# Designs tried in a protein design chat: VHH binders against q9yez8. Part 29

Target 1, 342 residues: q9yez8
Amino acid sequence: MVEARGGLDPRRLFKAYYSLSPPVEEPRDIAYREFAFQLFDGDVYVRHIGFDSMEELLSYMAREAPKNAYYSVARYSLPTARSMEEKGWLGSELMFDIDVDSLEGCGEVLGDSCLSRGYKQAVRLVEALYRDFGVPSTLYFTGNRGFHVLADCGWCRRLGREERREIARYFTLEGLRLELIIPRPGRRGVRPAPPSPDDPGLRGWIARAALERGVDLSAVHEAIEDLLDDVRVAIDVKVTQDISRLARIVGSLNGKAGLLVARLGLEGFHPGDWLSPFRGEVEFRASARLEESRILGRTVSLEPGRVYSMPAHIAVLLQLKGYGAVAGGEVVVRAAAGWRPL
Key: E = the ipSAE of ESMFold2; O = the ipSAE of OpenDDE; V2 = 0.75 times the mean of E and O plus 0.25 times the DockQ between their complexes.

## First folded at step 14 (VHH; framework vhh_8cml_1)

Design V1 (at its last read DockQ between E and O 0.84; V2 from the best seeds 0.70)
Fold by OpenDDE, last read:
Structure V1 (fold): chain B 342 residues (1-342), chain A 124 residues (1-124)
Amino acid sequence: as target 1 above (342 residues)
Amino acid sequence: EVQLVESGGGLVQPGGSLRLSCAASGFTFSRYAMGWFRQAPGQEREFVAVISWSGDYTDYSDSAKGRFTISRDNAKNTVYLQMNSLKPEDTGVYFCAAKRTYMLYTSPSEYNYWGQGTQVTVSS
């Protein structure tokens, strides 16, 4: 229990959480991963940390109470080395990052609608990886405004920057040539067959998008840009192409929103209190205006100078986002507030 | 109102260089692929170069490849065409065009907006 007398210190909250030995997911081959942490003190990043066991990692997290916690998508022979050459790269998972900031109409507020849209794209990505590449992947909520998809296939691990970038293009569609996907009818009277949902690759996805929109498959060209909007996944190519990228530790807290990095299924995503370890009713003093928005399943609006009674999981989020501060009440911190790693 | 305004054309000797600019307004520039086309007298408008919305991907006609470079500055809503090693056959009116798309297109009919064009003349 953290008392909000005199203000709520996020560091204290995080420390309370990590001190409870929360169900953090163990990174595969933990001893081969580089770990990095952003601490509350000066927003300093500590890199090139290694752990031989989950116990060591948890102990460190309990002690340091990081604002953000990361591990490398790469496996290294010597993860604690400072240079890539010394680290001895052994391979990297394929990582995709979807940020709702890339979605039209999505502002800075962690709105449920934007998260839902991001989730939908992430699901599309997961499905495409499996269908088109034969690669199983795992979907994560980043604890803030994004989703991560990680694929750990054998051939994936060996991909270099350029190959990864090309895979990313498959999803972003940027710079591709449509005629290579859906050929235009030739002058010589040969009419290519319309795309079918059973077609492989992007052709099939375009066909599926057409069907969903009620577009005739023979008229796909007339609506192609709209269909491509449906097929496109707004991933950050810079993340995907980077073999040394850091991913968030599952079960850790995101320092920007105070929410859990959580493994997700494909059946749906409903943001709620289960994404936060913080419970209780608190008083929140708003310092900034927030237009009516649905956050974690609750409609929230704020006017500067006003004090609101609200659940702690929302209040902490709002505080971390800079909308105000918890002014009173008690926050109960739970290690397993309904969330379990899959 | 959508506007594309080309500039930078002129008379140049063979082997010379020109840099064309196209200033865009009236639409979300960063969502559009930008293309350069040219039209010689009595000929059809032909593809020269295209650049994706982010600028990360480009494509060129065979004639332009190795000599021309397309680039863009999304902060300035401008697309450029650096033309080096110009030849007399490069003479024509150069047009800037825009298409809202993630992909690259080489057909003029695919583009939604067009500039008025700028004259490029390569002559000794």
Scores: ipSAE 0.839, ipTM 0.936, lowest interface PAE 0.4, mean pLDDT 93
Fold by ESMFold2, look of step 14:
Structure V1 (fold): chain B 342 residues (1-342), chain A 124 residues (1-124)
Amino acid sequence: as target 1 above (342 residues)
Amino acid sequence: EVQLVESGGGLVQPGGSLRLSCAASGFTFSRYAMGWFRQAPGQEREFVAVISWSGDYTDYSDSAKGRFTISRDNAKNTVYLQMNSLKPEDTGVYFCAAKRTYMLYTSPSEYNYWGQGTQVTVSS
C-alpha cells in the first residue's frame, strides 16, 4: 500500500500516480502500435515510440510521468519508423470524437451538464454502430471535455479516408436529403408509409426518437427538427477519416483537467471523484471568477482573490484550467484508478 | 433583421455565363443551408441548386447539373451561383433562400428566408 503526499505541482502528482501501479489498460496488439506522449519538461511532444510489452509501457510512464499519453488507432509492421511510408500500415480502428465544447451553448462552459449532453450523443453512436453496422464499440471519457468511441472490426481496418468520411456523414447527417428518407405525403395518389421503429438506418432512428417524444409516427414532419437533433451525433469528421489518429491510453491522466481516461458503460455518466486519483482537502486561492457551476458533482463558485476549502480533485482541475492555485493543505494520490461503474 | 440580397443578374446571349451572388445578414450564416431557386413568368418557383452549411455537400436540378456550380464563402456570408452555357430556358427571376439546417432540401416550401430576386434573361 503506497501513498504519496505533496503540494499541487501537476508534474509531481502525475509522477506519483504513474509510480503507484496505475490501472492502465493494455492496448491491443501493443507491439504494432505507435505511441506518443506530451511531456511536462520542455513541453516536448515525443512520437514514433514502440513497446514490446505492457511492462515496457508502464515503466516508461512511471519514469517520464507524461502530461498526455497516446497510442495509434493504426497497426503498423514497423511502428517506430520515422516516415509513414516505412511504418507499413496494416489497418486502423474506427475512431469517433465528441468534443463537448463544440456542442451548442457549451463553449467556455465549465460544468457537468454539457458532459451529460456529450455522453448521450456518444451512447447513441455506440448503439447505432451495433444496430446499423453490427459493430461493437467501446466508449471512453477523454479525461477532460470529450468522449471517444473506438471500434475494431475486420472490414473496418482497411477502410480508406473517403469510406470513413461517409460513415461519419451518416452520424452528422450533413448533406443528406430528408425527402429521400421520409417522403412527404401527397394530396392524391399513394401516400408514403410512415416510418417504423423497425425500419433500417436513419429512418428507424427517427421513428424511435419520435416514439420517445410521444410524436405520432404519421406526423414526424411536424417535429422533424427536434427529431433530427435527437438522432444526430456531432462528431469531428476529420478525426474519423484520419487513419493515423492517436487515441488516449485508458487509465492515463489528461493533462488539461487531471482526470482519468475512463472506459464507460451505456447506463449513465455521473461525473464525480471516481474520475480522479487525487484526494484530500486543500485551500484554493482563486485568481479568476467562476459563476456557480456543477463540477464533478459539486457546486462551485469563485471570486478572484478569495481562498476556498475544497476537495483536492476539484482543486487540481481548477488549477489546470487556470482558475487559481492550491495555497495549503495536502493532496494524496490513490494507488488504483480506472474504469468505474456509472 | 434577416436580409438576403441577390446580385449579378442581367441580359446574356445563349451560351454565355453569369455569376450570381447572395449577401446574407441577420443570422449566423454558417448554421444555414442555402439554395438558389428560379421562377419564369407564369411558372412556379423551381429548385436550381442547394449547398449544405459547411459548403461540403451540394445538389442540383437535372437542368442545372453540369452547367451550374453553387458555392459559399462563410467568412463573407455569401453564396454564389456560377451559371455557364446558359439557355433561353434558364430565363427567370433567381432567388436566394436560407434554412437553418445541416441537411439539404430542394422544395421551396422548406425554406424560411428569401431574397427579392435578380433577373436573368437569356435571349438572342
Scores: ipSAE 0.480, ipTM 0.812, lowest interface PAE 1.5, mean pLDDT 88
ESMFold2 (binder alone), look of step 14: mean pLDDT 88; pTM 0.894
OpenDDE, look of step 14: ipSAE 0.739; ipTM 0.879
ESMFold2, look of step 16: ipSAE 0.421; ipTM 0.782
ESMFold2 (binder alone), look of step 16: mean pLDDT 88; pTM 0.895
OpenDDE, look of step 16: ipSAE 0.730; ipTM 0.879
ESMFold2, fold request of step 17: ipSAE 0.448, 0.431, 0.403; ipTM 0.801, 0.788, 0.771
ESMFold2 (binder alone), fold request of step 17: mean pLDDT 89, 89, 89; pTM 0.903, 0.906, 0.899
OpenDDE, fold request of step 17: ipSAE 0.829, 0.833, 0.832; ipTM 0.930, 0.932, 0.932
ESMFold2, last read: ipSAE 0.461, 0.362, 0.477; ipTM 0.799, 0.754, 0.797
ESMFold2 (binder alone), last read: mean pLDDT 89, 89, 89; pTM 0.900, 0.902, 0.905
OpenDDE, last read: ipSAE 0.820, 0.813; ipTM 0.924, 0.920

Design V2 (at its last look DockQ between E and O 0.87; V2 from the best seeds 0.00; counts 0 for: pae E 4.8 > 2)
Fold by ESMFold2, look of step 14:
Structure V2 (fold): chain B 342 residues (1-342), chain A 124 residues (1-124)
Amino acid sequence: as target 1 above (342 residues)
Amino acid sequence: EVQLVESGGGLVQPGGSLRLSCAASGFTFSRYAMGWFRQAPGQEREFVAVISWSGDYTDYSDSAKGRFTISRDNAKNTVYLQMNSLKPEDTGVYFCAAKRTYMLYTSPSMYDYWGQGTQVTVSS
């Protein structure tokens, strides 16, 4: 239990969460992973940490109560070594990052609607990885305003930076030549066939997008910009290229929003209190204006200087985002709070 | 109001070099792919070079490959075409073009905005 009078201390809330047997998921092959944490005290960033077991990881997190918690997509023979040469790189998973705030019209827009747009992008990516590369993958909410997709496969573990960039480019479409994928009439002596939903790669994907929109396959060029927007995924290519990239520990808290890093299914994403271990009713003093928005499934609006009664999980998010501070009430921390399941 | 203004054209001897610039305004430059096209008298505009919005990807016509380099400076809203080893067949009006896209397009018909052009003449 944490009393909220006189402001809310996020450090104490995180400490309580990690002390109550949090539902943290064990990273695969834990002994081969580099761990990194951002701590509240001094805002210290610590890396080159290794654990031999889940018990060691959980003990560390309970003791340190990190603001942010990560593990490497890479497997290393010596993950605690300070140089990449000494670490002994054994291979890396593919990681894709969708930052909702980088989507057009979503920069610094607080609210669930932009999360829905990012989720749709992430689902598109998961489906296309399997369909076009034969690679199953897992979708995660980052606990703030983003999504990660992680995929592991034998052929991709040893890929270098350039090969990973080419995989990412398939999804961003940047630098690709449409004329080579869907030739226009008059390109060859033989009339080009229209795309078919059975075609491999982007050609087939564009055809399927056309059918979904009711666009005649012989006329895809008339709607091509909309069709390309239907297939494009706005991932950060630098994340996918980086063999040493860090992923968030599932079940840990994100320090920017106080929300759980959660495994997601493909059937929908409906932000709500299930993304938070924090409960209770609190008084929140606003210090910034917030136009009416749906935040974690609740309608919220703020005028500076006013005090509002609201659920703790929303107040924690708003305080961490700089919209004000908790001024009264009680916060209960639940270790059994979890993410939205499949 | 969108404007593309080319500069750097002129008269040059065969084997010489020129650097063209295209100053852009009136749109978010870093969201646009940029291209260079050229037109000889009585002929259609033809593709020379294109660069993606980030600058990371480029493509060139067969005649430009190895001799010309397209580049961009998103902080200055400017696209460049460095032309080396110039030949008489490079003579024409060079146009800067812009399209809001992440892809590369080599057809002039796909571009939304055009400059007025700058004359390049390669002759002894």
Scores: ipSAE 0.143, ipTM 0.637, lowest interface PAE 4.8, mean pLDDT 88
Fold by OpenDDE, look of step 14:
Structure V2 (fold): chain B 342 residues (1-342), chain A 124 residues (1-124)
Amino acid sequence: as target 1 above (342 residues)
Amino acid sequence: EVQLVESGGGLVQPGGSLRLSCAASGFTFSRYAMGWFRQAPGQEREFVAVISWSGDYTDYSDSAKGRFTISRDNAKNTVYLQMNSLKPEDTGVYFCAAKRTYMLYTSPSMYDYWGQGTQVTVSS
C-alpha cells in the first residue's frame, strides 16, 4: 500500500489499473479497427494504431497507460493508414452518443440525476432501434457524462452520412411535422383516430408516453409538448453521421472522471463505486467549491481549502474534474484479475 | 418580456422582392422553431413558412414554395423571409411566430408567441 501525499498522479493510477490486465472488451474484428489513444503526456492523441489481437492491445494499454482509449466504429482493410482512402472503409457500426450536457439543468459536475436522465434516454433509444428498425444494439456508459449506443446490422454498416442523419433525425424529432404523425381534428367534424400504443413509429411512442403520464389518448394534443419531451432522444447527430467515429474501448477508463467504460443493461442504472477501479478511504483537499451534489450515490459538497475524508473512487473523480487533490491515504486499484495498492 | 418585432414590409410591384425580418427577445431563441404567417383582409391567418431551431429544416406552404425562403441567424435572434416573385395575392399582414419545439408546425394555434405583423402590399 502506498500512501498518497501531495496528490496522486493520474497516470500512475491508470497505469496501475491497466497493469492488472483489466477486463477490457475486445472489439469485434479487432484487426480491422483503428485504435487511438490520448496519453497523459501532453494530452497527445496517437491515432492510426492497429492491433492483431487482444493481447497486443492489452499490452499496449499496460505500457502506455492511456488517458483515453478509442477504437473505430468503422472496419478498415488497412486501419493504420493515415488517409481514409488508404484505410479502405469496409463499413461502420451505427453509433449514437448521448451526453448529459445536452440535458437541461445538467451542469459540469457528474451528478447522478443527470446520469439517470441520460440513461433513460439511452434506454428509449435502444428500445426504439429494436422496435422501429429491427436493430439490436448495445448500451455503454462512457465513463463520464455520456452514453453510447452501438447498433450493428448488415444494412446498418453500409449506411452513408445522410442515411445516418435521417435515422438520427427520427430520434431528435428535428424537422418532423407533427401534424403528419398525429393529425388534428379537421373541419366538418372529421376526427382522426387517436394514437395507439400499438401504432408503429413515433405515433406509437407518443401514445405510450401518454399512457405513462395518464393522459387520455384522445387528448394527446393538449399535452403534446410534454409527451414529445419523453419521446425525444437527445443524441449528437454529428456523432451518428460520422462513419469514422471513434468509440471508447469498453473496460477502459475515461480520463475525465476516472470511471469505467461499462456495458449496461436495460434494467436500471445506479451510479456507484462499481464504476471505478479505485478503492480505499482517502483525504481530499478541495481547491474549488462544489455545491451539494449527489455523485456516485454519495452526497458531496466542497469548500476550497478544506480537507475531506472520502472514498477513493469519488476523490479520484473530483481530482480529475479539477476540484482538488488526494492529499492522503491509500488507494487500492481493483480489476477483474485482482487488485493492488497504488 | 417576450417580443417579436417584424420589419421589412412595404409596397412592391408584382414580380418584385421583399425581405422580412423578425427580431426576437425575451426567450431562448435557439430553442424555438420560427414561423411566418400571413393574413389578408377578411381571410384567416395562413401558414407561409417554418424553420427548425437549428435552421437545418424548413417547410413552406404550396403558395410560397419556390418563391420564398425562410432563414435564421441564432446569433442575432432573427428570422428572415426572403420573398421573390411577389404576386398581388401575397398581399397581407405578415406575422412572425415562435414555438418551443424541435419539430415543425404549420398550424397557427401551435405557436406560443406572435409579433404584431408587418404589412406587405403587392400592387401595380
Scores: ipSAE 0.374, ipTM 0.703, lowest interface PAE 0.9, mean pLDDT 91
ESMFold2 (binder alone), look of step 14: mean pLDDT 89; pTM 0.900

Design V3 (at its last look DockQ between E and O 0.90; V2 from the best seeds 0.00; counts 0 for: pae E 2.7 > 2)
Fold by ESMFold2, look of step 14:
Structure V3 (fold): chain B 342 residues (1-342), chain A 124 residues (1-124)
Amino acid sequence: as target 1 above (342 residues)
Amino acid sequence: EVQLVESGGGLVQPGGSLRLSCAASGFTFSSYAMGWFRQAPGQEREFVAVISWSGDYTDYSDSAKGRFTISRDNAKNTVYLQMNSLKPEDTGVYFCAAKRTYMLYTSPSEYDYWGQGTQVTVSS
């Protein structure tokens, strides 16, 4: 079939979603936040926007139907100012970014298993923030191939760049000296104490990882690569250091995949149609090859030039990813009143 | 298959400077921490400097701090050691070494790959 006939305009889908009372969460202290949007018209980024109320934000999104929607992790006295110094920085949340494509074997791999691996990393981070720093945090799916963890605690807000770097370094492990954390045994007959699960910080975490694997605590160095992989979280340190970072508005759509930015619990993550406001059965004309993949709970494969019947939420994702275009069928757009659209 | 090739050694007067290079091949350079070690005749190899896989973190021996700078260029698969204020005690063969890790290691026994070394001689 002809892609021009029956194709979907993502802009119209997003417009429909934002016009239907979308389940967008209000950012805390909305009047102190800088907002930024990527618009479909001209693919333009608009920054330095402020709102006094949730009603203003929702009206803006319904009118503009943004491709991507963001708010600052920072609170500013004048969030609409053009320069950082003029904005009057009041403090920033602590933000961590896990990009699934950075995980081993997950680059360019579209599918649920890599999302599950990223989720596991994110849960590890949430648990360790509480255990080792006393910091409760919130986990979000970014609507594409990543997860964010945000922490808004009183002492966190005023942390400088160097303190944020050291917190991030604790999780990435980069540049840490293992010998200072877990000294190696010396000559025969003289041995430093092995790590204990009760030890503070990373030393205790490595010991707990060793016990989980059945590794003798006195022989940790023999399995050290596996143990470090169990405790490491592959976050981008520069994101965490950046006090001016933008977070995605929860309940907004991610323009790369057409999926919702969603608050997650720690009990599991099972991608499916609940991540999409789009429903219906459509015909999809492929323009690129996709090797068999599990996508949002469904097995999908594509050969260029063929037409496939599939659920709308998968077809929209594949079209936005450049694998083809919807060629026919009907799409229903729904927005639930709750935390998740359905 | 894996090769580390040091260059830039030579004879220098006390107080002088020298820049060592180590060209790497046969592995994904940006996944490896890199170190410099040195050995005087009759002595064990000793730690000089180490740099993490991204280049963002470094550490130095007490004798190297303030005088030597380790750096890397992941696009050129090369690690460097800039040595300033050289002393006769710095004389020895300088080796580069590699370990696949994001952490820093200062013991020569931790490293998996080694170069052949380059001679640095600081005259009396």
Scores: ipSAE 0.425, ipTM 0.781, lowest interface PAE 2.7, mean pLDDT 89
Fold by OpenDDE, look of step 14:
Parts: C-alpha cells; structure tokens; sequence
Structure V3 (fold): chain B 342 residues (1-342), chain A 124 residues (1-124)
C-alpha cells in the first residue's frame, strides 16, 4: 500500500500502467509508422522512433512511461529518418480532430456536457464520411478534450493537403454558398422544392436536422442558422490537412487528464471511471477553485486549501489539470491484464 | 453598439484604383463573414464581394471578378476592398455588411449589420 504523501508523481502512475502490459492497440503497418513520445522529464519530445513489432512498442512504453504517446497517420518507407524527404511518404490516413475547446461555452475543465457535445459532432462526422463519401472511419476519445476520427481508404491515403482541406471544408461549412444548396424562393413565385432527408450531401443533412428539431421542411429557411449549427462539425482543419500528423496511440494515456485514448462506438458516450486505469478512494487537497462541474459522471467542486475524499480517477485528473494533488490514500492501477497498487 | 464605418471612397478617373476600408466594432468580428455591396442611384443594392470569417474563402460578383479583391484583418477588425481598373459603371455608394456565419452569402437580406456607406465616383 503506497500512501500518497505529498502528492502522486504522475510518472509513477503512468509507469505503473504501462508496466502492466496494457491493451494498447497496434497501429496498422506498425513498421511503417513514426512514433513520437513526450516524456515527463523536462517535457522532452522524442520523435522519429520506429518499432518493428508491438512487443517493442510496449517494451518502450513500459520503460519510458511517456506522458503522451503518438504514431504517425502517415506510412513511411523509412519512418526513423529525420527529414520528411528521407522518410519516404507512402500515404496517410485521413484524420479529423474535434476539440471541445472549439465549442462555445466549454471551459478549461473536462466537463461531461462538453464531451457529450464533442461526441455528438464526432458521430455526425463519422456518419457523413460514410454516407457522403463512402468512407468508413473509426472514432476515438483522445483521453482529454477531444475526439479523433480516422478514415483509411485507398483514395484517402493519397490525398494532398488541398484535397484534405476541401473535405474538411465540407464539414466546417466555411466558404460554402448556402443559396446554392438551399435556394430561396424567387421573386416571380418560383418555389424551390424543400430539402429532403434523402437528398445527397449537405442538403440532406439540413433536412434531417430539420426533422430532428421538428421544423417543417418548407420552413427550413426560417430556422436555417440553428440547423446549420447542427450540421456543422467543428474540426481542426489544420489537423486534417497535415499529411504527417501524429495520432495518439489507442490504449495510451493522455498526460493532460490521465485518461485513456479509447475507441468509441456510435451508440453513445458516457464519461466515467472506465476511461481511467486508476482506482481507489483518495484524499485530494485542492489548490485552486473549481466551480461545480460534472466530471466523469460525478459532480465536483473545489475550494483552495480544502481536502476532499474522491475516487482516484477523478483525483488524478484534477491533479494533472492543476487543481491540486492527491494527499493520501491508495491508488490501484488497472489494466486488462490485471491491476497493481501504486 | 454595433458599428460599421466605411472609408476610402472618392472621385477617381476611369482605370484608376481605390481601396475601401470598413472598421467594425461592437461585435466579434472574427466570427462574421463580411461583404461589400454597392448601390447606384435609382438602382437596387447589389452584391460586390464577400469574405469568410477566417479570410480563407472569398466570392465576387461577375463585374468585380478580376478587378476587385476583398480581404480582412481580424486583428484590426477591418475588411478591405481593393478596387482596380475602375469603370464609370462602378459609381455608387459602397456598403460594408456583416453576417455571423461560416458560409458565404450574396443576398443583401442575409446580412445582419450595415455601414452607412462611402461614395465612389468614377468619372473622367
């Protein structure tokens, strides 16, 4: 039983997790991927690392206990080369990043409401990729305040920056002319047909949004701003455009929140303790104020100088976010293969 | 209070150039698409140019294409219209307009805020 006296060292926590041989997902074509790690020591960023096998990757992670772990969406002939030219680009998955920071009203705290909103947009994106582009994709929680959607298809891999930007534009709606998608009634009594849910592209999505809101399809123009808000996906276009972007390793921990990078389905997203490998009840000394918020399914508020009893998965998150430190108690670290007390 | 203030208008010879500015205040400028419109005497207000909130996307009327350039500086809350190769038919009052949107609109009725306009006269 390791009693946390004076705070828990995040590196120790992460080390414990990675030492358990956690269920980290193997990136496809692992030998062709560049790996990068941010370490706790000095926030050093190590790049241009390659692994030939999952075993090597896991061994490295167990040894180094990285704060953040990444792999390239790109495949390279020589991923350990320092220059992009020498790496020999073979293609890149199409990646989308949705960060809740881009959502209005979402503050610094990892609130469930913001995560839910982000998730909803991510699901919209996944559905649109499939329906409109014929591209299947996978949805991941990034372990902090965002979601990643990865699409991998033959033609997707070879898309350049500009093509990727145009795809992104389809979701952000920036620069599109709505009048071309949903024409307004003309002066001489010309009444364009209302949009239908069966219509392709954005027109169909707008119609579907209308139905969900109970808006008559003939009155779409009257509620168009709200409908567009439902249709729009707040992706980071810069991420999508970057053919050399790094994605988080699934099953790794996010150093900002101590949560897992996790694959998600489309059935729903309910933040909770399952997103953390840390278990137990601990004492947490708050050093900063936190207004009442719902975090990982629990209502949390903090006053500086006060000590709270709380679950370890929340305490570790709060500590990493700078709200205080675990002052006492035992943290158990769990992985699919088992668990260890910290 | 929302304000859009146009400037840079004036008298110019055919073939000349003008640069219009529109200074915005009282709203989150970086969240708005900005448009330029013009109105000649006895005519309806017509679309000239529009720029998205980020500045990455623009659109122009057919008459403006190739001669006019719309740009913006979000740090200065200002939108610009560079007008080159001006013609007498370009004469009119030029208005700056704003709409909170991701998209581009060419209809005057879509815009939320308007300036008072600046006179542009192209004459020999």
Amino acid sequence: as target 1 above (342 residues)
Amino acid sequence: EVQLVESGGGLVQPGGSLRLSCAASGFTFSSYAMGWFRQAPGQEREFVAVISWSGDYTDYSDSAKGRFTISRDNAKNTVYLQMNSLKPEDTGVYFCAAKRTYMLYTSPSEYDYWGQGTQVTVSS
Scores: ipSAE 0.549, ipTM 0.792, lowest interface PAE 0.6, mean pLDDT 92
ESMFold2 (binder alone), look of step 14: mean pLDDT 87; pTM 0.880

Design V4 (at its last look DockQ between E and O 0.93; V2 from the best seeds 0.00; counts 0 for: pae E 2.1 > 2)
Fold by OpenDDE, look of step 14:
Structure V4 (fold): chain B 342 residues (1-342), chain A 124 residues (1-124)
Amino acid sequence: as target 1 above (342 residues)
Amino acid sequence: EVQLVESGGGLVQPGGSLRLSCAASGFTFSRYAMAWFRQAPGQEREFVAVISWSGDYTDYSDSAKGRFTISRDNAKNTVYLQMNSLKPEDTGVYFCAAKRTYMLYTSPSEYDYWGQGTQVTVSS
């Protein structure tokens, strides 16, 4: 329990959480991973840290209470080395980052609608990786405004920057020649067969999108741009092509929103209090205006100078986002909040 | 109002070079693929080059490949066509075209907006 006397210190909150031995997911081959942490003190990044066991990692997190916690998608022979050459790269998981900031109409506030849209794209990505590439993947909420998809396969680990970029391109659709994928009827009256949902690759996805929208498969060309909007995934190509990218530790807190990095299923995503370890009712003094928005399943609006009663998981989020500060009340910290409710 | 305004055309000797520009306004330029087409007298409009919205991907006609370079500056809302090693067969009116897409298209019918064109004449 953390009392909000004179303001709630985020470091104190995070410390409380990490001191409870939260269910942090162990990175595979932990001893071969580089770890990095951003601390509350001076926003300093500490890199090139290695751990031999989950116990050591948890101990460190409990002690340091990091604002943000990361591990490398890459495996290294010597992860604590400062130079990439000395680290000895052994391969990297294939990582995709979907940020809701890339979505039209999504502002700075952590709105549920934007998160839902991002989630939908992430699910599309996961499905496509499996169907089109034969690669299983895991989906994570990053604890703020994004989703990570991690694919781990033998052949994908050894892909270089360019190969990874090409895979990313398959999802972003940038620079692809649609005419090669969906040919138009030629001058001589030859009509190519319409796409089928059973077709491999992008043709199949386009066909499936058409069916979902009630578009006749023979009329795909007439609605092709709309369909492509459904098929396209707005991933950050820079993230995917980077073999040395850092991923957030699952079960850690995101310092920007105070939410958990959480593994997600494909059945749906409903933002709520389960994404936060912080519980209780608190008083929140707003310092900035927030237009009416749905945040973590609750409608929230703020006027500067006003004090609101609200749940701690929302208040902490708003505070970290710069909308004000917790002015009173008690926050209860839960260790096992990082799992989606069944 | 959407506007595409081509410039840089003119008379040039065989083997010479020209740089065409197309200034765009009235739409979100960075969301559009941009293309160059050309039309010779008595002929159909033909594809020359296309560039994706980010500028990262380009494609060219067989005749343009190796001689022409398409580029863009999203900060200036401008697309360019650098034409080198020009031939008499390159003579025609060059048009700038825009399509809101992530992908690339080579058919004129796919593009939403067109400029008025700029005359390029390659002659000895």
Scores: ipSAE 0.583, ipTM 0.802, lowest interface PAE 0.6, mean pLDDT 92
Fold by ESMFold2, look of step 14:
Structure V4 (fold): chain B 342 residues (1-342), chain A 124 residues (1-124)
Amino acid sequence: as target 1 above (342 residues)
Amino acid sequence: EVQLVESGGGLVQPGGSLRLSCAASGFTFSRYAMAWFRQAPGQEREFVAVISWSGDYTDYSDSAKGRFTISRDNAKNTVYLQMNSLKPEDTGVYFCAAKRTYMLYTSPSEYDYWGQGTQVTVSS
C-alpha cells in the first residue's frame, strides 16, 4: 500500500492509483482496439489512440491519470485512423448497457437499492443470452450507476446494426406482438396450447416466469403484465446497435464516483469498499443536502455546512458527486486493490 | 381521470387525405402503446394502426399499410394518424386506444382506455 494524502484533488487520487500498478485487465486483441480517454485537464476527450501492448496502455494511464478510460467493442485493422472507413472494421462484440438511473423511480437518486435492481436485470440478461442464443457473456459494474454485459462470439462479430437492434428488442420486448407468441383463444373456440417451460424463446421464458410465481400455465394472460416485467431487460438499445461503441477498461476508475470498473459474478452484488482503492477515515464537510441514503453499505445523511466522519471511499464518491469535500483525515491509495465480489 | 380526445375527422373525397389527432391526459403517456381502431356502421371495431410507447415500432392492418402513418409526440401527449389515398371503405368512426405496455396489440379487447371517436367520411 502507498499513502497519498492532503486535500482531495481527484486528479491526484487517480494519479496515485494508476501509478501503483493497478489491476487493469488487458482488453482482448489490444492491438486491434481504438482507445479513448476523458482527461481531468480541461475535461478533454481524446480518441483514436492505439496500443501494441498492455505495458503501453498501463504507461499511458499512469502518465495521464484519466478520469475515464475506454476501448472499442470493435476490432479494426487500423484503430488509430480518424475515419471509420479508414479504420477497417473487422467486427464488434455485443454490448448491453443497463443504466440504473433509467429504471423507474431511480433517476437522480443516490443509493444502493437501485443498483440491486439493475444487477438483477443484468443477471437475467446474461442467463438469457446463453439460454436463448447460446452466447456466453461477462457482467461488469461500470464504476458508477450501471452494468455492462459483453459477449464475444464468432457469429456475433459481423452482425450489422439492424441485427443488433433485433437482438436488443428481444430483451426490451418493445414492438413485439404477444398474440403471436402466446395466442388467446380464437372466436371459433380454438384453444391454443399453453406455453411450456421447454418452449424456445420468449414463450418458454414466460412459462418459466409463470411457474416461479405459481401462475397456472393455462392462465398466463391473467398475470401477463407481471410476467412480462419478470422477463424484460431495460437495456439502452442505442448502445447495442452501435458497432463503434466504447466499453470501459476493467480495473479503471469511473470519474463520476471514483469506483472501479469490476467484473461480477451472478450470485449477488453488494456494494462496499471493495469497489474502491481508497482507504482511511476522513472528515467530510457537506456543501449540499442529501436525504438519508444507503451508499456503499453505509447510511448517509448530509446537511450543508456540517462535518461528518466517514470512510474515504464514501467521501470520495460524495465529493465527486458534488456533495462536499474532504476537510480532514487521511486517504490511503491501495497498490493492488481487490475489486472482485466475495 | 384518463381521457383520450380524437379530432381531425371530416368529409373527404376519394383519394384525399386527413390527419387525425388524439390528445391524452391522466396517465404517463410515454409508458403506453397507442392504437387507432375504426368502426363502420353495423361492423365491429377493427384494427388500423398501433405504435409502441417510444414511437420506434409500428404495425398496420393490411388495408392501412402504405396509406396510413401512425406517429406520436410524447412531449405533447398526442398520437396522430396521417391517412392518405382515402377510399370509401375507410369511412367510419375512428377511435384511439391506450394500453400500458411495451408490446403491440391489434385486438380491441386488449386496450384499457378509449376515446369517444371522430367521424371520417369518404364520399363515393
Scores: ipSAE 0.438, ipTM 0.784, lowest interface PAE 2.1, mean pLDDT 89
ESMFold2 (binder alone), look of step 14: mean pLDDT 90; pTM 0.906

